# VHH binders against Rho GTPase-activating protein gacQ (gacQ): the designs that were tried, part 19

Target 1, 189 residues: Rho GTPase-activating protein gacQ (gacQ), of Dictyostelium discoideum (Social amoeba) (q54sl6r67to255)
Amino acid sequence: GSLPFLFEEELPTILVQTIDYLQLFGLQTPGIFRENGSLASIQSYRSLYDNDKPVNFPPHEAHVVASLLKAYLRELKVPLCTFEHYDMFIACESIADEKVKVELLKKVIAHLPPFNRKVMKYIFSFLQKVVENSNVNKMTPDALSIVFLPTILRPQANTDLEILQFTVEDSKSTKTLMSSILLNYDEIF
Key: E = the ipSAE of ESMFold2; O = the ipSAE of OpenDDE; V2 = 0.75 times the mean of E and O plus 0.25 times the DockQ between their complexes.

## First folded at step 12 (VHH; framework vhh_8ghr_2)

Design j6 (from j2 with Y101W; at its last look DockQ between E and O 0.46; V2 from the best seeds 0.00; counts 0 for: pae E 2.9 > 2)
Fold by ESMFold2, look of step 12:
Structure j6 (fold): chain B 189 residues (1-189), chain A 126 residues (1-126)
Amino acid sequence: as target 1 above (189 residues)
Amino acid sequence: EVQLVESGGGLVQPGGSLRLSCAASGFNIEDSYAIHWVRRAPGKGEELVARIYPYSGSTYYADSVKGRFTISADISKNTAYLQMNSLRVEDTAVYYCARGWDEIYGDSTGSFFDYWGQGTLVTVSS
């Protein structure tokens, strides 16, 4: 008999649709991922996606779409970087030798579940474009580390207050982690 | 490194005006952070008074100060301002400038600050 056919999960629809939109309409938006869109709009779109209903983003919704992407990632039951790898990611930040840090990052990312790694590769490819436009959109790797990294890297928490507290602590502990991954994308992925 | 220095506080009569300044150093105020004014009145907790994203001009005001206070930024001077008009005794507080951002977490919201100034005292009394 033949070997079993393997299959891969498709990228989530919300992820593809939000990133496609932002690649076209969000790269020049000042404060993209930093400023929030309308909460009512974000919740309305989230409800449509939660119920597998069609979503069509009108023009000039970049802040809403960016907020929706962050909400999707933040609300995953298990964060993209997973709880069990959290300490290893944090440990990478403390490594002073950039070459050693990148080699460890590559290994930690390789140990993620394959689907998580696939999604990370997809997201970080897009985030490189955001950073390339930072003169206009004002979103440097440091800025993204503060507002985007907590959506994918967080410790296990029991309350929303604990989650909010970790946002501040994580920004102090992971200041350059985002840039190390982005600058070494080809080596890591 | 990053510093925020407030100035412009003082004693003023009710109905008067003051302009607070928040001089930033160690970063460009045009960066993607927000600048907040937060006040602490005697015996009270902290109240977010106003917030601006200088690069876009987006602002927020607490209901208690809408129409009386105006937040602004001058990118060329790397400084944010709080123009306070029609001052009331209840505006008496130490006013702090803080760098940070606002976030939405599900149905919850919050303001987060990574650097604070030392504060400037505003006293409104006869």
Scores: ipSAE 0.393, ipTM 0.715, lowest interface PAE 2.9, mean pLDDT 86
Fold by OpenDDE, look of step 12:
Structure j6 (fold): chain B 189 residues (1-189), chain A 126 residues (1-126)
Amino acid sequence: as target 1 above (189 residues)
Amino acid sequence: EVQLVESGGGLVQPGGSLRLSCAASGFNIEDSYAIHWVRRAPGKGEELVARIYPYSGSTYYADSVKGRFTISADISKNTAYLQMNSLRVEDTAVYYCARGWDEIYGDSTGSFFDYWGQGTLVTVSS
């Protein structure tokens, strides 16, 4: 077995707190990661985090917190799945043999920066729980491929709109990536 | 292939009612982000009329149609609907259904759509 790598960098507070909240209040929320919360609320929380102020999420703000998490990930200068690895992730989608696909995904993810891989592992652990509750929240792997995957996997482009357009083009065929990663989490990470 | 097909448009008198249908194929609306009804009146730009999150049933309505229009979705039929009551002359337009994506990527209207139907004409005239 591969020994887990110890990373010196801690997970971002916003990531930990949003995911912790969503694990408590988001898993049973229909449309989690689909419905956007109040932009004003999202921006308010972003401001607090940007200024290292304490943040406490009240109850019934699952959509806001989910949107905050997506916004955080999307706003990274370099996506969690780096631009360099984008084509490789897309190439994985075209592989018919699941075993081969998983092996390649494992390799691609292993080549991500250590911190990125750590964050990805953390996020996907949470996403497994989201999918486990899909009967209630309606967030299937396919749904997550639409509403969440683009936040961490996107091509390099000049505008968000361009990114989305390219993502839409590629997403027509990338429906299996989310599922493959989630179903083979232990092997991949 | 993803496809949206509108139906139900026609000529109606002011105060009348119509029910539009948007039949989706090539994808499950329950797994989609959102379904929208957008209309384009003659000489005017596109206006978002209503939006539904099929997975939750949450809806949004433009102020111009609130209380008169109802958007709904039947997951079993993979179809979205727009019930239009108390129709007005100003409701005359081609009505489109569209599959929406994350609103964060929205255009000036706050919405981004990847697929549209062909549209159905609604004419309200006395």
Scores: ipSAE 0.274, ipTM 0.636, lowest interface PAE 2.1, mean pLDDT 90
ESMFold2 (binder alone), look of step 12: mean pLDDT 83; pTM 0.828

## First folded at step 14 (VHH; framework vhh_8ghr_2)

Design k1 (from j4 with S111Y Y115V; at its last look DockQ between E and O 0.75; V2 from the best seeds 0.00; counts 0 for: pae E 3.3 > 2)
Fold by OpenDDE, look of step 14:
Order: C-alpha cells, then sequence, then structure tokens
Structure k1 (fold): chain B 189 residues (1-189), chain A 126 residues (1-126)
C-alpha cells in the first residue's frame, strides 16, 4: 500500500508526519525503532493514509509511529536504496579506507533517483538526531544498521520470507554503512 | 567474545517450578535490543516463549505460557531469567536464550536472532 517514490515530487505525507512526530516524541524514547507498536494500531493508521484521511497521532505512541514509518519504507515495491544499487552499497562495506568508502558512498547515493536521494537525505537528517540521543534511546549507528537499514536497503526478493532471510544474512555485512553515512552526512548529501 | 549461556534446566513433575538463567558475556544486555527465550520440543519446531527489552522492562509472552512464566532481567548481573511455574508435560523442551529483535512484516511479526545459547533441557514428567 505504499506509494512509490519514482513519480512523486513532494515528500509523502506519511513520511513528513511520522518524522515530525518522532522528532518531538521519539528522540528520547528508549528502544525507538527497536520496539514495535501494536500491529492493529499500525494497520489502522495505514488505512487512514491509504484513504487520504487526516491522521493525528496522540502522545505516547512513539513506537507505533516508528513502526509505521519502517513499515511504509519496507513495503515500497522498490526500496529507497534501489535494487540496482544494492551491490554497490554492499561493496562499500568491504572498503577498509574510510575516505575511499565515503567517496564511493557519495557517488552511489548521487546516482540514486533524485527523489529517492531527497527522501534519503531527509530521513538521515532525522536519524542523526536519533543517534545524538543514543545515550537515552540506545539507538547507536550500529543499532540502526540492524533495525533500520534493512528497511531501505535490501536485495531483490519475491516474498517476505526471502526478505527476512536476506536481512538475517546481510545484517552483519552492512554494519558500518549506517555509521559511515551518518558521520559524513554533509559530505555525502 | 559475545555469548549467552543457559542454566537451570532439569527434570520436574507436572505442577512444579523451574527458573532458567541466561548469562550474557561480551556485551551489556541493557544496550542490546532484546533477550528471548525460545524452546524446541521433541519433533516440533521452535516456539518463542517470552521476550524482554532489558532497558525498558517491556515483556512479551506466548499465549501458551501466559500467567505461568515470567521473564525478567538483572542488568547488574547481565543475566536474563525465565521463571516457570505450573509446569506441564507439554512444556518439555530444550530452552534457548537468544539476543535479537522482532520486526513487523505485513500482517505478521518476524524474529531476528544473532546470538544463541547452547540450550538447557527442561523435562516435565510424572
Amino acid sequence: as target 1 above (189 residues)
Amino acid sequence: EVQLVESGGGLVQPGGSLRLSCAASGFNIEDSYAIHWVRRAPGKGEELVARIYPYSGSTYYADSVKGRFTISADISKNTAYLQMNSLRVEDTAVYYCARGYDEIYGDSVGYFFDVWGQGTLVTVSS
């Protein structure tokens, strides 16, 4: 039910509203993006967005909203970091020299569709704030590599089960990517 | 080295109690995503029994063990526990602790684990 980014010029409402909410109520929430909200709540909000109904998140639903954001990104037919560029992102992980790695990441991200790059820039700006509050929310770059990165970077798969399997296998192989992007945000974007 | 070590398993009669321990080393459970208890009964697949986020104390229980089992964590000891009361024959299984997290995929929840203990056998028999 998620809209593809390919033909959009403006940031999706769900993306803007969830991130705005999380900036206010999620940054200081322990386990943000680790703990899932109720599936029922997430589905309810999804339905509202799918039907272009107004959504108002009440206080104390940071986990629901965070899960909603992840679900939205994960359910894109083509991930934010497109299938075409997946291997290049993975190749970046194996580069030992950080400067070389960052340069390659910059190039790879620059070659993403313009809207995807815009969305990625927007999301990672927010994720920097998340990491800045890691002393409270426990969300380090490494943690985000595990629980968030797979939502935007995954290999092509036909089923959710395959995605799950790939996520488990690749989680170790992408451990430093999140950190490299976040720490070099201004250079990359 | 990151590892989990279970202990406390054994033979118990129906209606009895056991307390399992999961000692973590090489990492701090408070900083981890979640600790899970997963059991495998003979001839059956894996079943998630309980989960705890040590940093918040948030817990989850399978319906099969609700009201009988209690998962807890002692950050100071870097150890998680599973208190099992009112044990039943069907609770017989190898119990594993695992570090991991859950994720929503569509209408289902997936579980990801990166560290497993060796398991401890719990046998409930009259």
Scores: ipSAE 0.591, ipTM 0.807, lowest interface PAE 0.9, mean pLDDT 91
Fold by ESMFold2, look of step 14:
Structure k1 (fold): chain B 189 residues (1-189), chain A 126 residues (1-126)
Amino acid sequence: as target 1 above (189 residues)
Amino acid sequence: EVQLVESGGGLVQPGGSLRLSCAASGFNIEDSYAIHWVRRAPGKGEELVARIYPYSGSTYYADSVKGRFTISADISKNTAYLQMNSLRVEDTAVYYCARGYDEIYGDSVGYFFDVWGQGTLVTVSS
């Protein structure tokens, strides 16, 4: 139905429901966010959310729910980190001094639209719990930099193929950004 | 120096078997995102054959090889394997192992490989 935008005052239902599920059932799942769930299940749930239909996740679907969360973020018309701030995030990667890099990241994130920053804080608070359980789930900050960051940071592109190409290139260009944010969460947020 | 080296290719009659090895160096395969076997047949593009996450044992197989091929990993030898049974002429290809992961994006699939082996030739002919 509707044409929703990220700028709602309330957190999107899909975001809250997927994160709630993963906090209960996903933190101990090996390879969470790295391994994909069933494509058929992901597409089915995506269709339900796209049509504002009720969604109930059965037990033992952690990979599906994690894949769905990544798909939701990836498909936002404007990525969470926005197109306007893309070049500033990329520039942070080239800074050799970690303290200077973190200070610039803090400034870039502070300049995001307020709702985007609120959502980013919410997601990264959850991702810290994922990292806290990395001895079981195997998802370190560096692993998340490779598989999760492309869902929230991308350049402006005109086709799905261009988006995929840019996210692959972005992962190579932003290999430490996510870990720098996660390891310095309290200073940045 | 991160490296993958394939071995075990050769000439085989239809219905026969081969076991390919992918020896890793410069990293532990248990720490890899995934190890893939990708093949390139003469005059054709790349086909993902199988994938394993060594830390969990989770596997994937292309429909064309399900029930005939088995991917496995031996952490102690830092090596992944592709057991190929009931080989067919259409399995003829250069087989590569690759480190990386696959990503689902709507109805699109991207493969993200950062390390490739140099390949081993498998020829199935009678």
Scores: ipSAE 0.338, ipTM 0.676, lowest interface PAE 3.3, mean pLDDT 85
ESMFold2 (binder alone), look of step 14: mean pLDDT 82; pTM 0.816

Design k2 (from j4 with D31S; at its last look DockQ between E and O 0.62; V2 from the best seeds 0.00; counts 0 for: pae E 2.8 > 2)
Fold by ESMFold2, look of step 14:
Structure k2 (fold): chain B 189 residues (1-189), chain A 126 residues (1-126)
Amino acid sequence: as target 1 above (189 residues)
Amino acid sequence: EVQLVESGGGLVQPGGSLRLSCAASGFNIESSYAIHWVRRAPGKGEELVARIYPYSGSTYYADSVKGRFTISADISKNTAYLQMNSLRVEDTAVYYCARGYDEIYGDSVGSFFDYWGQGTLVTVSS
């Protein structure tokens, strides 16, 4: 274990603001986290956050806000799941026995730096609400695994080619990982 | 077992019309996935022609086909369609149906596909 570069005691403002917004305006949005918001709008909000300017989201921008949240997580210098634990997360996916898989997931998550675990708990609590509304928003646990997991779990790599190779090979092994965490949230967190 | 099967290709004169079908099995097209039509002309790379998210009806069209092509889905038949009107010689290609989604990476939008059909040939010739 190594420490991640995310060392804040309180939750980041962008994380709280995007999740608060999505809890109000995004849970019933078809394809949330799957469909993209406008690139121009996303870049505009990024610029505001980068320059410490106030950000206020209008009521009908759920896709923009969801895209912004994913971009924030994807752009962290050290991913939320950390580089150090990457191989253990990948190994959990390949375990056929679901009870054993969940027990290992609980241990891996418990070994994350405390702040990372706190942030994961916060995000996954919200994602449970997304799944609870899957009948309308169409985002099943498996769908979320495909589009959301890459924002929090990636290998440490030295070149773009190495990153692409790991992403392609490991994506076969991570397809349902988030589904196992979401369906067993209370046991894991 | 996810499968996509294209049909409806053929030989047509310029100005003519064709309708391509993409029959899906192993998943419900009303799900969160997009259905794409992608074409590859001889010796060229892949071009995204059109995309639909059937659950919302949201569509995208390449500039080269706007106003001439229409993508649609019939959820009850689990099938997506590409209606191609006013066909041009430049539309000659193998047309593939693909399942996936569009994603933003940095300043760009890319399409990602997890399942493809085998393709159907469209030839537009004098």
Scores: ipSAE 0.410, ipTM 0.740, lowest interface PAE 2.8, mean pLDDT 86
Fold by OpenDDE, look of step 14:
Structure k2 (fold): chain B 189 residues (1-189), chain A 126 residues (1-126)
Amino acid sequence: as target 1 above (189 residues)
Amino acid sequence: EVQLVESGGGLVQPGGSLRLSCAASGFNIESSYAIHWVRRAPGKGEELVARIYPYSGSTYYADSVKGRFTISADISKNTAYLQMNSLRVEDTAVYYCARGYDEIYGDSVGSFFDYWGQGTLVTVSS
C-alpha cells in the first residue's frame, strides 16, 4: 500500500492527525524530530494508514509520531518542495540580504503547486510552535534545517540514503533557509 | 565552533580494557543531538559502534560490541565516553566520535552526522 499523495483537495489524514497529536504531546518533547521511536510502531501505524484503518495514538509516543510524519513526507515520490524548485530554494540560501532572500522565497513558494503550498503552510505553522518551545525541545530553526528540511526539500536522487547524505553534507548551506521561512511566515504565506 | 576531540586510544592486549573520551566544545551535549562512536578498521569501512542521546540516556550498540562496550555521557563535563572491555583483535580500529542523529529511511534506521572528531587509534594485539 501507499500513503495518500499530496494532490488531493483535502489535507491527508496522516498529516492532520500526526500534527494534531504533536501539538498536544510533542512540543515539549526534547529531541522531537531528532530521536526516532520504535521502528516497529512506526511501521504498524504506516500499515494502518495504508489500509485506511482508524489510528489512535496513545500518550508518550511523540517520537514515534514525529518519525511517522517525517517518513510520510520523505517518502513522497515528489518532495513537498518539488524537484523542479530545488535549485531556486538553494539559491535563496546564498542571498546575503534578508529582505531580498525573503522576497525570493515568497516567489518560489508561490510557484509551488497550490496543494503543496497549502501543505507547506500548514506544516510550517506547526513548526513555528515547535521553535517557540525550543528552550525545552531544543529544536531551533537550525536544528530543523538539519533534521526536518531534508524531508521536504531534496534533489532528485536514486535512493533515500543518497538524498539524506547529500543534504547532511550541505547542511551548513541550508541553515538560514528554515529560519528565514519561519521568521517571515506571514509574509511568505 | 563545534568541536569533538577523542582521547584514550592506545595499544592493549586481547582481553584488556580501554576507556575512550570524546570532549565536546561549541555546543552542549545535553542538546537533542546524539553522540556516536564510529570505528574504521584497516581495510574496512566505517562501523557504528555505539550511540547515546545524553539528554535521555537512550543508547544503541552494534551487535559486535554488545555486552563488552558501554557508552556514557557526563553532561557536567560535556564529554561522552566509550568503555571497552574484553577487547579483541578485531576491535582494532581508529575510533571516531561524531555528533548526529538517527533517521528512518524505508524500513531501516541510519545515523547521520554533522561533526566528527579527529579519531583515536585503538590497537589490540598480543
Scores: ipSAE 0.542, ipTM 0.786, lowest interface PAE 1.0, mean pLDDT 91
ESMFold2 (binder alone), look of step 14: mean pLDDT 83; pTM 0.825

Design k3 (from j4 with I104L; at its last look DockQ between E and O 0.65; V2 from the best seeds 0.00; counts 0 for: pae E 3.0 > 2)
Fold by OpenDDE, look of step 14:
Structure k3 (fold): chain B 189 residues (1-189), chain A 126 residues (1-126)
Amino acid sequence: as target 1 above (189 residues)
Amino acid sequence: EVQLVESGGGLVQPGGSLRLSCAASGFNIEDSYAIHWVRRAPGKGEELVARIYPYSGSTYYADSVKGRFTISADISKNTAYLQMNSLRVEDTAVYYCARGYDELYGDSVGSFFDYWGQGTLVTVSS
């Protein structure tokens, strides 16, 4: 299981350690967040974190660590962007005027739980670095909208399959959202 | 508009070979999803045959086709290929190419697709 964000004041260890690792070893990895690492490895690390055991990632496991991070976020009972705010995020996508869109995004994000907003700010700071290296890792904002955004923004559903189905159907509608947030990071956060 | 167009299907005898092509348009295969070959045999469900991430060359094959099929991609042509050798009667199916990616959900890895080609029929018969 994943650690809940509720009532936490500090960033989860798994979040800090995975992102720290990926900043060192993942930014130049082609297909980061696109390709999954070894399931066995991912499960092993999950077990360690679940049991509060020390974790040390060796070199050359960027895909494992990236997958671990995604899994952690996806498995939260309530997504980072929360079910309550899902419709507002989606509504932002339909706004043609970028300035208006950014203003609304700023407002929506400001209304997230404080800890969620903190985590989101932390993650998106890292994702900016990912995008800065897109010439090598091939992770554009559009790519991140597809492979990463669903981990933190999803509708309330009964099954993962249903969530995925909605994501796929609305994939076109969420492409600009990631870009808008990343390109206007300082204004939004 | 995103499009995938398969070609190269046809009738072939057991032991024969075919090369399928998946021409992509509306996106760059290097900068986007993996390309998958999925087949549907008569009366059967869909089966993932092979997958490639063009940007890295990483490939996956179903056990049923390992050693016989080869998936590849030409970034310059924005096209993926499936070389099928030593074809068997059980390989008879409509072959689809699809844009997608692999994702971990719980304790399993699944393939997810957002665009499909129209499919090309491969018939292996004596």
Scores: ipSAE 0.417, ipTM 0.723, lowest interface PAE 1.2, mean pLDDT 91
Fold by ESMFold2, look of step 14:
Structure k3 (fold): chain B 189 residues (1-189), chain A 126 residues (1-126)
Amino acid sequence: as target 1 above (189 residues)
Amino acid sequence: EVQLVESGGGLVQPGGSLRLSCAASGFNIEDSYAIHWVRRAPGKGEELVARIYPYSGSTYYADSVKGRFTISADISKNTAYLQMNSLRVEDTAVYYCARGYDELYGDSVGSFFDYWGQGTLVTVSS
């Protein structure tokens, strides 16, 4: 067999650039990932990325950049956690023993396509830094789970409205899933 | 248990003022949650009136109330408020307090709520 091309294993540019920006300017921002940036600014940056144009984020745009990252993840045709693993992620929430839950989460994540797992690892490494600053930014693991989990985990659905309805309903019942991953990052990844 | 209790509704003349209160229990409003005021007028669906993130003071107002209504929060009392000035007949509605957040999906803004109050009636008439 043919070796994969190196560029096919690289992290997406938008992912790296938004996370780099947020590590510098977003960790102390109250409500990061929960408050929205300007819709017009978000749409402008999306257009630049969609057309492979250079992007340079000015200072004090943390809400815009966080919103852009979430939009990027939400708009993937196949979510980061994939449709195939959706039920297994949801089922992990029902496990009462935290050690058992984490062990199974590790296995589910290990079975993701290798590129998806690589992106998950990268994103969650950054999200740990957000949580470490929660006394200032107010984004506890639970708060982050509510607004971020729907961007990476969703069931297969026919319309954007059905997707929103499913994610809202499931987010109410899966609030601890991201917390378990974030608090056990080293074991899971 | 999370609870939201509205108060302060009543009958008011056009041009008058009212202040609505939303007392929260079971969580701290300084958390990363937004507090919303949503109203239902006779024969109409729900309208998002205003929203505040108490931890940052960030606010949103519907165009229909901008300049007349002010949302605020008192973290020490765990309570959000809606100051309604220059009231009009079309402001007549049941006003609900709701916890949640606003999210951008495509070119649209959606509001998502996990807990609601029982509502308080505001009637504006001569």
Scores: ipSAE 0.397, ipTM 0.733, lowest interface PAE 3.0, mean pLDDT 86
ESMFold2 (binder alone), look of step 14: mean pLDDT 81; pTM 0.811

Design k4 (from j4 with Y105W; at its last look DockQ between E and O 0.54; V2 from the best seeds 0.00; counts 0 for: pae E 2.9 > 2)
Fold by ESMFold2, look of step 14:
Formats: structure tokens, C-alpha cells, sequence
Structure k4 (fold): chain B 189 residues (1-189), chain A 126 residues (1-126)
């Protein structure tokens, strides 16, 4: 029914290109987002994007492209879920009633800056396709929660060691957040 | 309940071989988790020895064991193995299997574990 993307701020090139590639070549890849691609290849592509050079991914690089997407999200100066909303996301995990948890998640996501919410909707729409293919790719909602959530949700910290410590401790506390969002995508977005 | 049980340790002379087993229960090793072998020698910290993702067959080996050790998995037995050949005295350690995954953080790779076995002692002595 409508053409809203034609009149809104464009999505980042790296985001669109990596997700387009993964929709074509990554949905059937076992361990996508859990296994790492070659670090050398990932850094080469990062350099191309950093210098605004054209990027064309060859076939059979799904792990490299998935790793690149995660690196892009992880290294944003302000994470996709923002520092301001971090504690609100963490608090949602402690809610025992799933219906109440989903309602609060919807509210927290609605309070994100509009562009952040748009990007999150785009990413999670794709991640639903990954989950739909989990019989082949082995990436259930719970598996994605472990490896993907840290790329978009982190506390503010001063050192890489502090960031790692918070990420490890809070991933134990946010085990089901992505699963709840993925399984209730239409209600939340 | 997730459980990992190691076996196959023992006393062996330098140049000898041992095969360690890691029997898993409470989950299927074909799931999206990796199985690692980690060792701890007296007075030393933990060293990642080898890792396999059973669902894909992807493996990793530490430089100290590459070419001598082979990690494998038998999905039908829900068991991972570490074949250790050309053993050296410095391979003496308690060997643990652990479930988890590897992740890139900055310019390096880290391993993250949620379940460990009890360990099996390997002693390499003349």
C-alpha cells in the first residue's frame, strides 16, 4: 500500500548491502552470525567502506559478510539501542509475564530515536528470515540472542575491558530479549 | 541438565598417543554451539587447544598442537574427540571439554563458555 522509504532518511549503505547479500547467500549457511569470517577479509572490507569505495561481495562469503555487519553495529559510537535506553531494555528481561514484557519492549523501542527504530525494524525483519531457516542454518532465536544482541545493546564504558565485562554479564541477563522481539515482531513494529 | 563428561586420560610416554572423549548430554552437539578442548597445566592458566563446530565441521587448533592433535565429533554418539599424537612432556595437563563459541572482539578472537566438564588428566612422562 504505500511508498514510505522514498520519502525518509536512507539506510546506511553497509547495512543495506550486507543484508541484501545475506538474504541471497546467508539464510542457508550453518552457524551464520555465530561463526566468524576471516578477520583479514573483514578488515579489508571495513577499509573500503571507511574510504567510501565501491564494495562487491563475491559468492560464498556469508560468514565474512555476517561478521562485517556485526562489527559495523558493535563499533557504532552510540549503539543502536542507545545508552539512554540500556537500563530500560535490561529491566524488561526481569518481567515474568511475557505479554507484559512484550508490551514494555514495544514502548521502549517506540521511544528510540526514529532513525534507530527504523534501522532496528529493518534488521529484525531480516533476522526473522534467519530464524525461519533455522532447521538448516541452526540459528534459533535463542542462538541469535547470544551472538547478536551484544552488537546492538551495551552500557556506556571507558575501556574495551569494561565493555567486554558489561557485555558478558548483561548477556546473561538479556538471554530472551531478542527472542521476545523476534517472536512478536508484528506487535512490536 | 547440560552435562559434559571427559574420558581417555592417562599416563603415556613422550611420542605416544591418547584419544580423549567428551560425551555430551542435555543438548545435541549438532546445535549451533562449539565444543572446545581447553587444558590447564600446573602453575599455568587455561589454554584453548582445539575447537569444532559439529554442525559445519569447522575446526581450530592452537599453534602448539597443530599437526599433532585432531578434534572431531560423532553426532550419532553425541560425542566430541581429541586425538593426541606425538605427545610431549609439555602437553601434561588436565584437559576439559567446554561448550561455547568464538567471537571477534576488536582485532582479536575470544572464546566464551557456558558449560565445562570435570576434566581428565593427561600425563606425559619419560
Amino acid sequence: as target 1 above (189 residues)
Amino acid sequence: EVQLVESGGGLVQPGGSLRLSCAASGFNIEDSYAIHWVRRAPGKGEELVARIYPYSGSTYYADSVKGRFTISADISKNTAYLQMNSLRVEDTAVYYCARGYDEIWGDSVGSFFDYWGQGTLVTVSS
Scores: ipSAE 0.380, ipTM 0.708, lowest interface PAE 2.9, mean pLDDT 85
Fold by OpenDDE, look of step 14:
Structure k4 (fold): chain B 189 residues (1-189), chain A 126 residues (1-126)
Amino acid sequence: as target 1 above (189 residues)
Amino acid sequence: EVQLVESGGGLVQPGGSLRLSCAASGFNIEDSYAIHWVRRAPGKGEELVARIYPYSGSTYYADSVKGRFTISADISKNTAYLQMNSLRVEDTAVYYCARGYDEIWGDSVGSFFDYWGQGTLVTVSS
């Protein structure tokens, strides 16, 4: 199971702890968010969080922690970028004028639920750091569009298979969204 | 345009060896996805054979080919390889290379692909 996304004032513990860890130990890790850690380890940590038990990540588990973060986000009943706004995000991709695109993204993100926007802002602040280290970790905005963006932006579907199918399909069409958001972070958020 | 082109397939006797190549174009294998070898035997479904993340050299092998097959990548050539040794009749299949990555879904790990080659036929027969 996954932790529910609660509309609270405070950020979820799993989100804060995983990102804090990755800022220390993940930024210089090649393939961060590309390679998955041990499934058993991920499940173990998930269990701890599900049971409100304290979690301590050792310094050599960047892939595990990154996978844990993605899993958490992906398994939300409603994605961070809500189903309601999915089409608008996709529409932004087709805009050729970057300024217009950024303005629209700003508007779309502004219309997200306040807590979702807060979480998104928090995550993307971290992802900027990831990209800043792309010379080592190989995680460019394009790479993040492929392996990370689908965790927070996906169409409404009835089955995991459908989600997967659409994710693969849409990943080809959302190549610039991550870059546009990251490069214009201050303007958008 | 992203393209993957397999080569190196053919007819070989049991116990023989083949080396498959997957030439990638339109993207850099180091900066993007893992490269996977997937095979489809006659009358059977697809089977993931091996996977490599070229930037790290991290590899995965199916149990059916462990110790016999070796996947590798040459970043300078933008090409992945599958060295197949000790070939068996049951290795007969069309071998595809695919661009993709592994992802965790719930309690399982899956491979996701966005581009495939056309495949190369490997026939192992006495």
Scores: ipSAE 0.530, ipTM 0.778, lowest interface PAE 0.9, mean pLDDT 91
ESMFold2 (binder alone), look of step 14: mean pLDDT 81; pTM 0.813

